VHH binders against p53848r504to814. Designs and how they scored, part 9

Target 1, 311 residues: p53848r504to814
Amino acid sequence: TYIMAIFNATPDSFSDGGEHFADIESQLNDIIKLCKDALYLHESVIIDVGGCSTRPNSIQASEEEEIRRSIPLIKAIRESTELPQDKVILSIDTYRSNVAKEAIKVGVDIINDISGGLFDSNMFAVIAENPEICYILSHTRGDISTMNRLAHYENFALGDSIQQEFVHNTDIQQLDDLKDKTVLIRNVGQEIGERYIKAIDNGVKRWQILIDPGLGFAKTWKQNLQIIRHIPILKNYSFTMNSNNSQVYVNLRNMPVLLGPSRKKFIGHITKDVDAKQRDFATGAVVASCIGFGSDMVRVHDVKNCSKSIK

## First folded at step 1 (VHH)

Design f01 (framework vhh_7ocj_1)
Fold by ESMFold2-Fast, scan of step 1:
Structure f01 (fold): chain B 311 residues (1-311), chain A 119 residues (1-119)
Amino acid sequence: as target 1 above (311 residues)
Amino acid sequence: QVQLVESGGGLVQAGGSLRLSCAASGSIFSINAMGWYRQAPGKQRELVAAITSGGSTRYGDFVKGRFTISRGNAKNTVYLQMNSLSVEDTAVYYCAADLYDEYWGYDYWGQGTQVTVSS
């Protein structure tokens, strides 16, 4: 199980006139410390650099500002002689194709796209042009301002399949009950699959893609909990859909899955914690559950507390 | 991580102007955006205006054209210039800051400052 550590790329100083001045040395030193701490316990670490908030209803930084904050930092990380470059994997958290393109030029390994290509139609073309790059395809609905209104998941009458091993020794009626209880994860899986096929149609390769069901995006707190419990269903899921007047078989079985529960609002709702920092202890317990249910990668703010759950 | 201190609230006559200030301290370089919300008695808290550290802005429909949000010289301070005030603008105004990659909405809130518009 890989640990992906969240690092927010921020400016270190300001000037009147609107220009940001990022202190790359200070940020790099923070990353070096984070990497040394993680590598004391693990063989490798993934750093996910974010230059723009993707949380629901947030105010979006401009593309130029996002590039200014993130790209020089990624370059500095890759050029550092203080870091064991073979053990540090770099990810950028962006839904913008131009940001992804610039990050690839300076040595990023992963594009973490919360929108699954929905927010920028050119994203899949950029990923396809760079077959060495891994792409995290996340589930959401609508856009950053509307996704919270779209947490309505309906029953489907579409040809789908849950691998038989998941429903071991279950009779016909119990199988129907299971299908009713899994409407949410099946909807999420089908929408992920639709984005997956669009990525493949644009030249992205299956081996480039990691799946993220999008905890906290277009979902209520109860739905987030249901998704965690049903990760085994997602990892054993396939279905058929209509595309251009033909039927396409979509197979999500055995794809690697990332979950990012860290400090999400639903954890605070369950534990009654309101402070994001206090959710780090609760996040550790949820991370252990995510791993137990089959996540291959976990995205976290507090690596120290979460590392013990993965070991 | 971040502390927010509001100032500039008070009593003002209808048609007048008022400027609110919010100063952030602590881990200010982690701030993605800062903004103002307001809450009148018996009503829900609503967005007034927000600004990213790069200058992108968002406004509530009821204040467009009358209110302007801006950053100070140090950029750890955000201002709300309120023009053409009416009694309908009477509310407690809250400063808020959101951090990168937080899923709480605004992560930190000030104590709030009272704005009263009299006729």
Scores: ipSAE 0.000, ipTM 0.205, lowest interface PAE 12.7, mean pLDDT 74

Design f02 (framework vhh_7ocj_1)
Fold by ESMFold2-Fast, scan of step 1:
Structure f02 (fold): chain B 311 residues (1-311), chain A 118 residues (1-118)
Amino acid sequence: as target 1 above (311 residues)
Amino acid sequence: QVQLVESGGGLVQAGGSLRLSCAASGFTFSSYAMGWYRQAPGKQRELVAAISSGGDTRYGDFVKGRFTISRGNAKNTVYLQMNSLSVEDTAVYYCAREGWYSSLPDYWGQGTQVTVSS
C-alpha cells in the first residue's frame, strides 16, 4: 500500500510587480523531515506537490503562477543530496498539460489530474509521450442530469449510452440483487471509463493509469461511505457503451485505486468532529477501511497517524 | 469578481438558428470548463452543452447534432450555435462556469430568453 503525502507549495509575499516564488529552502527542509518520518515506517513515500490555492472560494492560480510555485520545488527535491532518491516518488497535482510538461522535465513521476483530462484536452497527449509517467485519473464530477435523475428516480437506468454491465467474480443473481444498491459506484465507474477510453485512444497505456473515484466531489457523506464500501465492485467492473455510433468495451478490472478521505467533511459528520486535527484520528480509521476494501494508495495530510492504520 | 454576461437570445421561427455568446470576466477563463444550461417554465434546469478548457465537448441528447458549443479564449467568450430550432427549445438559456469540486456550476449568468414560434 502506498502513502501519498500532500504538500501545498505556496509562495512568500513579495512587494513588487514581479515574480512570486516559494521559499524553496524552507519548503525543501519540510519535505526532508516529512520523508524521514515516512521512510522510518515505509520503504517508499510519494510526495504530491500542489501549486494552486486550497483556500475556500479562492480564484485558481494562473498556469504561469502554478509553474512558479511548483516546478522549482520539484527540481530542488530531485537535486537534494539529503534525500534517498530511490525511495522518494514525486507527484504533481495539476490539470494543466503545460504544467505537467514542465514537471516531467524536472523529474516528477506521477501526474495527479483532478479532472481526468477533462479540463485540458492536451493532457493525454503529454502522458502518452511519456510512457514512464503514472497518471491518476480522478472522478471530480458527475453529470447534473444524471444526479437529478438519481435524486428523483433512485435505482433507475443510469443512462441510455450504457448497454451491458458486469461485476466479475459474482453470480448473476447476486449482481441483480445488488443492482439497486450500486447505482452510485456504477455511475462513477462509467464516467471514469469514459475518460479512460479517451486516454487510451490518445495513446496512454493502461499500466500508466491509476483511478481515483473522487471522495467528496458531487457526493453526499452517505455516498462517500458507499464508494469506500464498493471499491471491490469498481475493481471488478466492466461495461459496454455507445460512443460515436459504435460500441466500446470498457474494462476497469484490477486497475489500481487511489482514495483521499483525509479531512473530508463527511468524516466530521460521522464523528461530529469539526477540528481538522481531530479528523486525523478519524481519517486513520477510514483509511484502514479503504485498504480493507481494496485501495492501493491513500492520499493523506497526516502521514504518521495514517501509517499506523495502514500497517 | 466573477461575471458571466449572455447575449444573442430572442424570438425565432421553427427551423431557424440563433448564436448565443457569454462574455466572462474576473477569472482565468482559459483554465475553466464552461457550460450552457436551459430552463423552461415548470421544468428543471438541464445541461445543453459543456466545453472543457482544452476543447472537449459534451451535449445533451436532444440537442446533439443541432447545437455546437465553442470557445474563444482570446476574447474570454463561450458560444452556443443553435440550428434547426424547435418549439421545444424555448427556454431561458444560462451560461455557467463549471466548478472545480463538483458536477454543479459554481457561477451562473443572468440568463437569456430564447423563444421559438411555430
Scores: ipSAE 0.000, ipTM 0.136, lowest interface PAE 18.2, mean pLDDT 72

Design f03 (framework vhh_7ocj_1)
Fold by ESMFold2-Fast, scan of step 1:
Structure f03 (fold): chain B 311 residues (1-311), chain A 119 residues (1-119)
Amino acid sequence: as target 1 above (311 residues)
Amino acid sequence: QVQLVESGGGLVQAGGSLRLSCAASGRTFSDYAMGWYRQAPGKQRELVAAITSGGSTRYGDFVKGRFTISRGNAKNTVYLQMNSLSVEDTAVYYCAAGFDYSEYLFDYWGQGTQVTVSS
């Protein structure tokens, strides 16, 4: 299992509220400490640098400001002699193709795209041009301002893999029960698969893609728990669709899955904790569940405490 | 991208034989696993046979010993030899292609070809 540590390169990451963006040296020192904490428990660490908040309804930084916040920092990390470069993997949390291009130039390994290419139609072309880059394809609906209103999942069509694995020797009553209980994960898998095939059609290779079902994005707190429980269904999900004058079999089986439950609001809702930092204990328990249900990578705020949940 | 075109389907009497062919376009054929699926009206789609780029084969239990899958990389074609056909083999047969590491799960599909077996 891999750990992905979150580093927010935004004004919101600083508790003083009124300060401008901290200098590169201070941020680099914070990242060095993050890496040392993670590498105490693991053979490698993934650092996910975010220059723009992706919280629902948040105010988005401009592309120019996102670049200004994130790109010099990534460059400084790669040039640091205090970090074991062979053990530090760099990811950038961005949905913008131009930001991804700049990050690739300065040594990022992973593009973490919350939108699965929905927010920027040029993203897949950038990933295809860089076959050494890994791409995290995340599920959401709408955009940052509308996603919370789009948490209704009611398409009951079964995927082909579910039919193959669960309907042979299953009577009609059991098939109806399966449809009802899995409607959410089937819709999520269907929509991820549609983005997946769009990426492949644009030249992205299957081996570049890692799947993220998008906990907390276009989903209620109960739906987030259902997704975690149904990771095995997502990891076995496939379906057939019409695309580009051909019938296309969309196969998500055995793709690596990333989950980011860390300090999400649904954890706070269940535990009655309002402050994100006070959810760390509950986040550790949820991380353990994600790994138990088949997550290959977890994205976390508190690396040292959460990483103890990982084998 | 990959385009798949099936041929060789048609009407046949029980106990007869048919050979299906699937022609693939593109230079990726030799790297892809190829397979045949079938679907009868009102029934689930099921895997009939698959063959990896290296030539390893897999069959559904219902066709084992009767059907044989093979590939001709020089012609970018995969074949399904169907012997001892029964009425239960009546279905639309689909050719499929995918990467070997997908372990016989496929990304590209043909239009399908009808096979009808009369009693």
Scores: ipSAE 0.000, ipTM 0.103, lowest interface PAE 20.7, mean pLDDT 73

Design f04 (framework vhh_7ocj_1)
Fold by ESMFold2-Fast, scan of step 1:
Structure f04 (fold): chain B 311 residues (1-311), chain A 120 residues (1-120)
Amino acid sequence: as target 1 above (311 residues)
Amino acid sequence: QVQLVESGGGLVQAGGSLRLSCAASGSIFSIYDMGWYRQAPGKQRELVAAIYSGGSTRYGDFVKGRFTISRGNAKNTVYLQMNSLSVEDTAVYYCAVTYPEGYWSEFDYWGQGTQVTVSS
């Protein structure tokens, strides 16, 4: 299981970005400390650098400002002699293809795209041109200003285009009872699968893709919990759909899955605690559950508490 | 569940003062981080001042020593006291609140903006 540590390089973020709002040298020192702490317990660590807030209704940084904030930092990390470069994996949190291009030039390993290519139609072409790069394909609906209004899930996300569905792992308990109860995870899987096929059609390779069901994006707090418990279904899910009078087989089975529950508001609904930093302890327990249900990567703010929970 | 209503903008002569107010309605105010941003025509928004839920403050270099951000415990209001105003301070000023969650939080709200014009 990989740990992906969140590092916000945005002055627009008051929760974490304010703590890390500093010059490149100061930010690099923070990252070095974070990496040393993580590598004490783990063989590698992933740092996810965000230069633009994706919070619902937030003011978006311009493309050039996002580049200014994130690209020099990634370059500084890669040039650091204080870090074991073979143990530090770099991710950039961006939905913009031009930002992804610049990050790849300076040594990023992963593009973490909350939109699954929905916000920038050139993203898949950039990923396809760089087969050494991993791409996190995240589920959402609408855009940053509308996603919270689109948390309504029906039996068929792609309507009559869905022909057959399969859940391949027979060891998943309650398969027979769960058709109506799994509408949410099946809709998420179908919409991820549609984006997956679009990526493959644009030349992206299956081995480049990790999937993120998008906790907190176009989902209520109850739906977020439901997604976590149904990760085994997603990891064993495939379906066929009609496309121009031919069938397309979409296989999500055994794809790596990332979950990012850290400090999400739904944790506060469970604990009745609204302070994001105080939720880090509760987040550790939720992270352990995510791993237990089959998450291959967890995205967190507090590496130390999450590391203690992983056994 | 937060609505932001800004007030106090207007026209003022260079060297004068204005106090902007931002009234938040909705949930618990004391746990929110709040800030003031400004945007002049043709320029990007920039942070003017922020007050964090713990009470600490941050200022942009261009307003340090002239502007003061403060929080009113009554009425869920945050204030920006602007002294020694110059023509360069002319902009639309925006109030923003962030629920104290990390990068993926579900809650950020912005006011509609209030115009501040400083004449020479």
Scores: ipSAE 0.000, ipTM 0.135, lowest interface PAE 13.9, mean pLDDT 74

Design f05 (framework vhh_7ocj_1)
Fold by ESMFold2-Fast, scan of step 1:
Structure f05 (fold): chain B 311 residues (1-311), chain A 119 residues (1-119)
Amino acid sequence: as target 1 above (311 residues)
Amino acid sequence: QVQLVESGGGLVQAGGSLRLSCAASGFTFDYYAMGWYRQAPGKQRELVAAITSGGETRYGDFVKGRFTISRGNAKNTVYLQMNSLSVEDTAVYYCARYSGDYPWYFDYWGQGTQVTVSS
């Protein structure tokens, strides 16, 4: 199981003290410390650099500003002699194809795209041109300002474009006891699958793609918990659909899955914890659950607590 | 239930002033940083001003020296005093609560109040 540590390179953040972020040298030193801590416990570490907040209702930095915040830092990480470069995997958290293109030039390994290509139609072309790059295809709905209002997942037999569904090798219509309980994960799987097929149609290779059901994006806290419990269903899910005037088989079976359960609001809602110690414990328990239910990668804000939960 | 309700918007002539208010409820107001954002049609939402729980302020470069953010903790209200308004300030203005989480973002938004500046 890989650990993906979040590093926010946005210098316009507010705290109770109103502090500004450090310069590149200070940020690099923080990343070196983080990597040394993670590599004491694991064989490798993934650093996910965010130059523009993708959280619901956040303001969006311009493309130029996002590049200015993230690209020099990624370059500095790759040029550092203090890091074992063969053990440090770099990801950039961006939905913009031009930012992805610049990040690839300076040595990023992974493009972490919350929108699954929804926010920038040229994203898949960039990924396809770089077959060595891993792409995280995440589930969301709408845009940054509207996704909180789109957390309604309706009951259905089949949608207009969806023809037939399978869990494992079994037609979902033969699994009546299961299908009503799995509406949420099936809707998420179908929407991921539609983006997956579009990526493949644009030349992206299946082996480049890791899927992320998008905990906290267009989902309530209860829905997040349901998704975690149903990861095995997502990892065994397939269906047929009409795409580009042809019927295609969409196979999500055995694709690597990333989960990002390390969100204070989501964790606090489940446990009703407001104390920092209680939140840390709850975060570790949720991470352990994600791994237990089949997550291949966990995206976290607190590497030390999450690392201790992995055994 | 968290609620943010803006008021004080309207039509004003270039060079004029407006004061926006945002009434907050459903949370411990004193513990949170608050901000004002604006969005004009076809444009990105942008930060106008923010104020921390400790009273420190930050402003967008396009409003420095013209706008002032303040808060009244006793009234659970955050204010935006807008002076020397120009037609470029025409937008819907939104009140927002800082989440307190990392990465930093604003997690609750008001419905918005329209500000129109005529030439």
Scores: ipSAE 0.000, ipTM 0.143, lowest interface PAE 18.1, mean pLDDT 74

Design f06 (framework vhh_7ocj_1)
Fold by ESMFold2-Fast, scan of step 1:
Structure f06 (fold): chain B 311 residues (1-311), chain A 121 residues (1-121)
Amino acid sequence: as target 1 above (311 residues)
Amino acid sequence: QVQLVESGGGLVQAGGSLRLSCAASGFTFSEYAMGWYRQAPGKQRELVAAIWSGGSTRYGDFVKGRFTISRGNAKNTVYLQMNSLSVEDTAVYYCAAHLGYSDYEGDFDYWGQGTQVTVSS
């Protein structure tokens, strides 16, 4: 199981920008320490650099500002002689194709796209042009300002386009008797599958894609818990659908799955903690559940406490 | 200063109907998704119905076809019309205003205090 550490690259000074970011040396030192701590427990670590907030209703940084915040830091990480470069995997958290293109030039390995290509129609083309790059295809609905209003899930997510559904494993097939209880995960799987087919049609390769059902994006706290419980369904899910006057088979089985439960509010519903920092202890227990249900990668704020759950 | 105040609960005979109301204040009501949850004795809290700002709705498996959620943006109120009530519908019903979940501090849902619904055989 891989650990992905979240690192926010957002300068406080609007006059500075990323190019003359006053504390870049301090940020690099923080990343070096984080990497050394993680590598004491694991053979590799993934650092996920974010230059723009994806919080619902947040004000989005411009593309130019996102580049100024994130790209120089990524370059500094890759040029550091204090890091074992063969053990540090770099990810950028961006939904913008131009930002992804710049990040690839300076040595990122992963593009973590919370929109699954919904927010930028050129994203799949960039990923297809770089077959060595891993792409995290995340589930959401709408955009940053509307996603919190779109957490409705019904039996026919893609309408009458869905022809047949299948869940492979015998244990999981017994959950088909609870068809009404699996509507959410099947809707999520169908929408991920639709985005997956569009990525493949644009030249992205199956081996580049890791799926993320998007805990906290277009979902209520109960829906987040249902998704975690139903990861085995998603990992064994396939279906056929009509697309552009042709029938396509969408196979999500055995695709690697990332989950990012760290400090999400639904953990607070369990422990009665609403402050994100206070949820780190409970996050360890949820991370263990995610791994137990089949998550291949976990995205976390507090590496030390979450790392013990992976061991 | 956010407040959600439920009303309309009470005792009703099986097969009967009740209409719950939730009056909201302290936020721009028309921009929020509104929901009804319930918690029966010895059970987990579960989603009954939700309505988003655009009018889309979601219903829990056990109430589909019997309950209808609606909203009155001019009155800052969300409603739950409950028909064909059964003993299994007995629970405390909670009104909620929904925000999406994120990894940032301060993201939260607003909840009412709840209103009791008891369905007798």
Scores: ipSAE 0.000, ipTM 0.128, lowest interface PAE 14.1, mean pLDDT 73

Design f07 (framework vhh_7ocj_1)
Fold by ESMFold2-Fast, scan of step 1:
Structure f07 (fold): chain B 311 residues (1-311), chain A 120 residues (1-120)
Amino acid sequence: as target 1 above (311 residues)
Amino acid sequence: QVQLVESGGGLVQAGGSLRLSCAASGSTFSINYMGWYRQAPGKQRELVAAISTGGSTRYGDFVKGRFTISRGNAKNTVYLQMNSLSVEDTAVYYCAAPTYYRDLYEYDYWGQGTQVTVSS
């Protein structure tokens, strides 16, 4: 299982100013320490660099500012002689195709797109042009300002868009018996599948794609728990749908799955803790559950506590 | 299990100096940045200064050149050296470990605040 460590190159949550940002040398030193800590415990580490906050109610950094924050740092990491370059995998957390394009030029390996291509229609073309790049296709609804109001997954309906569904190693009768209990994960899978087909139609290759069901994005705490429990359903899910006047088979079976439960509010609800950092140890226990239910990659703030859960 | 505790506030005359301290305790491995914010009565909370674990710094425009943030060799301690204080610097000063993540469920850690009063 891979560990993806979060590194934010964004301002703090109450900054309406600040004369200068952290310099690249200091940020690089922080990343070198993080990588050395992770590589003491694992064969490789993924660093996920974010230059723009996607939190609801956040002021979005401009594309130019996002590039200014993230691209020089990625370049500095790749040029560092203090890091074993063959063991450090770089990801950029962006929904902007132009940012992705610039990051690829300076040596990023993964594009981590919260929107699954919804926020920038040119994203799939950029990924398709770079078949060596891994793309994380995440599930969300709406935009950053509205997504927490769209946590509504009722009325699982099979219509013209979704004709038939399958869960591997589950017969049709058993699937029908479970449909009310699995409507959330099936709806998430169908919406991911629609984005997946659009990516493939634009030239993205199946081997480039990881699936992220988007814990915390357009989902309540109870729904987040249901998603974790039902990862096996997602990893065994396929369906047929009508797309561009043709019937298309959408196969999500055995695709790698990333989950990012780190410091999310629902962990505090489970453990009765309310502060994000007080949840670091509890996050490790939830990460262990994610791995136990079939997650291939975990995205975390505190590598040390999460590494204890993985070992 | 992170708590932030401020100390060093008090009353000082204009032109004077104060040094604030913030001690973080508990599981501090995930603290990448710590900062000082202030809030005067009837005004919005604003950034004073922030420092990363690597030592890089950020300052609010109104304090640049007068205040210096530093990280102590003491475990998880951050200092704010405030020089050339003016009555405009009167506020409650909060130590914070803000998080800027893409997830709507994340929160920042805040201390309880320490009062700084600059007279005349």
Scores: ipSAE 0.000, ipTM 0.158, lowest interface PAE 11.0, mean pLDDT 71

Design f08 (framework vhh_7ocj_1)
Fold by ESMFold2-Fast, scan of step 1:
Structure f08 (fold): chain B 311 residues (1-311), chain A 120 residues (1-120)
Amino acid sequence: as target 1 above (311 residues)
Amino acid sequence: QVQLVESGGGLVQAGGSLRLSCAASGFIFSSYDMGWYRQAPGKQRELVAAITYGGSTRYGDFVKGRFTISRGNAKNTVYLQMNSLSVEDTAVYYCAKDFGSSWYEPLDYWGQGTQVTVSS
C-alpha cells in the first residue's frame, strides 16, 4: 500500500521590505524530514504538492499564483541531494493542464486531478503526450461551487445508456442480490468509466490511470462510508454502454484505487468532532478500513500515525 | 448570469405525448448535470429525470419506461420526451442546472417552468 503525504505549498514568507514571498528553503526542510520519517517505515513515499484549494465553494488561486507556489518547490525537491530520489515519488494536486505541463518539466511523476479532466479540457492531451506520467482520475460532479448539491444516487434507476454490467468473481444469485444494494458504487463506477473512456480516446494509456472514487466530493457522509465498504465491487466492475451507435466495453477491473479520507467532514459526523485536526485519531481507523477493503494508495495529512497502519 | 428557459408544455389527452425543451445560457453547459423537476398544486416538487454531463440518465420510478431525458450539448438544450401521459403527470415542469443531493433539496438555478395538463 502506498502513502501519499499532503503538502500545501502556500507563500508565507516575509522580506525586509514588507514584501511577501514563498519560503522554499523552509518548505524543503519540512519535506526532507517528512520523507525521512516515512522511509523509516516504508520503502517509498509519495509527496502530493498542492498550490490551489479544491475545497467546496473556495475562491481559486490564479494559474500564475498556483505555478508560483508549487513549481519552484517541486524543482527544489528533485534537486535535493539529501533525499533518496529513487524512493521519493512526486505528485502535483492540480486540475489545470498548464500547471501540469510545468510540473512535468521539473520532474513530477503523478498528476492528481480532482476533476477527472472536467475543469480543463486540455488535461487529457497533456497526459497523453507524457506516457511516463501517472494520472489520478477522481470522481466528482459539477464544479467546486456546486458539488455539494449533486450527491443524489439513491432510489434512481442506473444510467439507461448502460447495456450490460458485471461484478466479477461472484455467482449469479449474489449478483441479483447486490444490484439493489450497490446502486451508489455502480453509479460512481459508471461515471468514472465515462471519464476513463474519454481519457483513452484522447490517447491516455490504461497503465497511466489510478482511480479515486472521491470521498467527500458530491457525496453525503453516509455515502462515503458505503463507498469504502464497496471498494471490492469497484475493483471488480465492468460494463458496456452505447456510444455513437456502437457498444463500448469499459473495464475497471484491477485498476489501482486511491482513497483520501484524511480529516474529511464525514468522519466528524460519526464521532461528532467538528475540528478537522481532532479527527486525526478517527481518520487512522478509517484509513485501516480503506486498506482492508482494497485501497492501493491512501492520501493523508498525518503520515506518522497513518503509516503505522500501512506496510 | 445563468438562465434556463423551458418550452413545450400544453394540454394533452391521457395516453398522449409531449416533448419539453430547456434552453440554457450563462454557463458551460457540457460541464454540468441537468435535471427535470415537476410540481403539482398542493404537492412537493419532485425530481423526474436527470442526465449527467457524460450522458448517463436517471429516472424516478413513477416515470421510468415512459419518459426519456436527453441533451444536445451543441445547442445548450436538455429535453424531456413524455409518453403515455396520465392525469397524474399534470404539473408545472422545471428545468434545473444540477440535481440536488435529495429529491426535495432546493436548487439555486431554476427555470420559470412550463405547464403540462393531462385531461381524462
Scores: ipSAE 0.000, ipTM 0.155, lowest interface PAE 18.9, mean pLDDT 72

Design f09 (framework vhh_7ocj_1)
Fold by ESMFold2-Fast, scan of step 1:
Structure f09 (fold): chain B 311 residues (1-311), chain A 122 residues (1-122)
Amino acid sequence: as target 1 above (311 residues)
Amino acid sequence: QVQLVESGGGLVQAGGSLRLSCAASGFTVSDNYMGWYRQAPGKQRELVAAIYSGGSTRYGDFVKGRFTISRGNAKNTVYLQMNSLSVEDTAVYYCAAELYSGSYYDYPFDYWGQGTQVTVSS
């Protein structure tokens, strides 16, 4: 299981925003320490650099400001002689194609897009032009200001184009018998699959894509727990849909899955913790559950605490 | 349909007490983050108090030790007990609920009540 460590290069991001916002030399030193700590326990580490807050209703940094915050830092990381470059994988947390393009130029390996290409229609073209780049296709609905109002999965409704569903080692009748219990994960899988097909149609390759069901984006705390529990369904999910009078088979089976439960509000609901930093212990337990249910990558704030709960 | 209805506001003298109530419908208050915010004329809305599922609480800097947030077991209601009131506490008080995991604790909640005016006289 891969560990993706969060590094926020913005004062207005999530719970950890601003703690690492300093001059580039200080930020690089923090990253070097983080990498050394992770590599003591693991063969590799992924660093996810964020220059813009994705927090609901947050004020978005301009594209220019996001580039100013993130791109020089990524370049400094890649130029560092103190890091074993073959063991450090770099990710950028951005939904902007121009930011992604600049990050690729300076040596990023992964584009972590919370919007699955919804917020920037040029994203897939950038990824397609760079077949060596991994793309994390995340599930959400609406935009940052509206996603909180779109977490309605309780009434099962197939997308207008969805015709037939499959779960590996389960016939369609068995899946239908469980639909009230699995409506959320099936709707998430369908919406991810629709974005997946658009990415493929734009030239992105299947081997570039990792799926993130989007814990904390357009979902209630109970729905986040249900998604974690139902990762095996997502990893065995496929369906057919109509697109422009053509029937398309969408296969999500065996796609790598990323989960980012670290310090998310829903962990506070389970543990009754107020402070996001105090959720690190509880996050370790949730991370262990994610891995147990089939997560291939976990995105975390506190690598040391979470490493205690991983193999 | 989700609805929040505030009550208990009014005029009170400095040093006095008020208890605000927020009656919720369409969801269970014990399952969700519930909060009280206030907004005085010309100022930004600020957090007064919040209560998490299971009963843990958080308070804004200027009300710590004076205000207490709680929930009522039978009535699906959240309360704000305000003691040692000062003129600076004069504001419209809003009840808010976070029902979606995507909302952040320090930001406006998903659902808001209509607000209730609290006026503290010298």
Scores: ipSAE 0.000, ipTM 0.159, lowest interface PAE 14.3, mean pLDDT 73

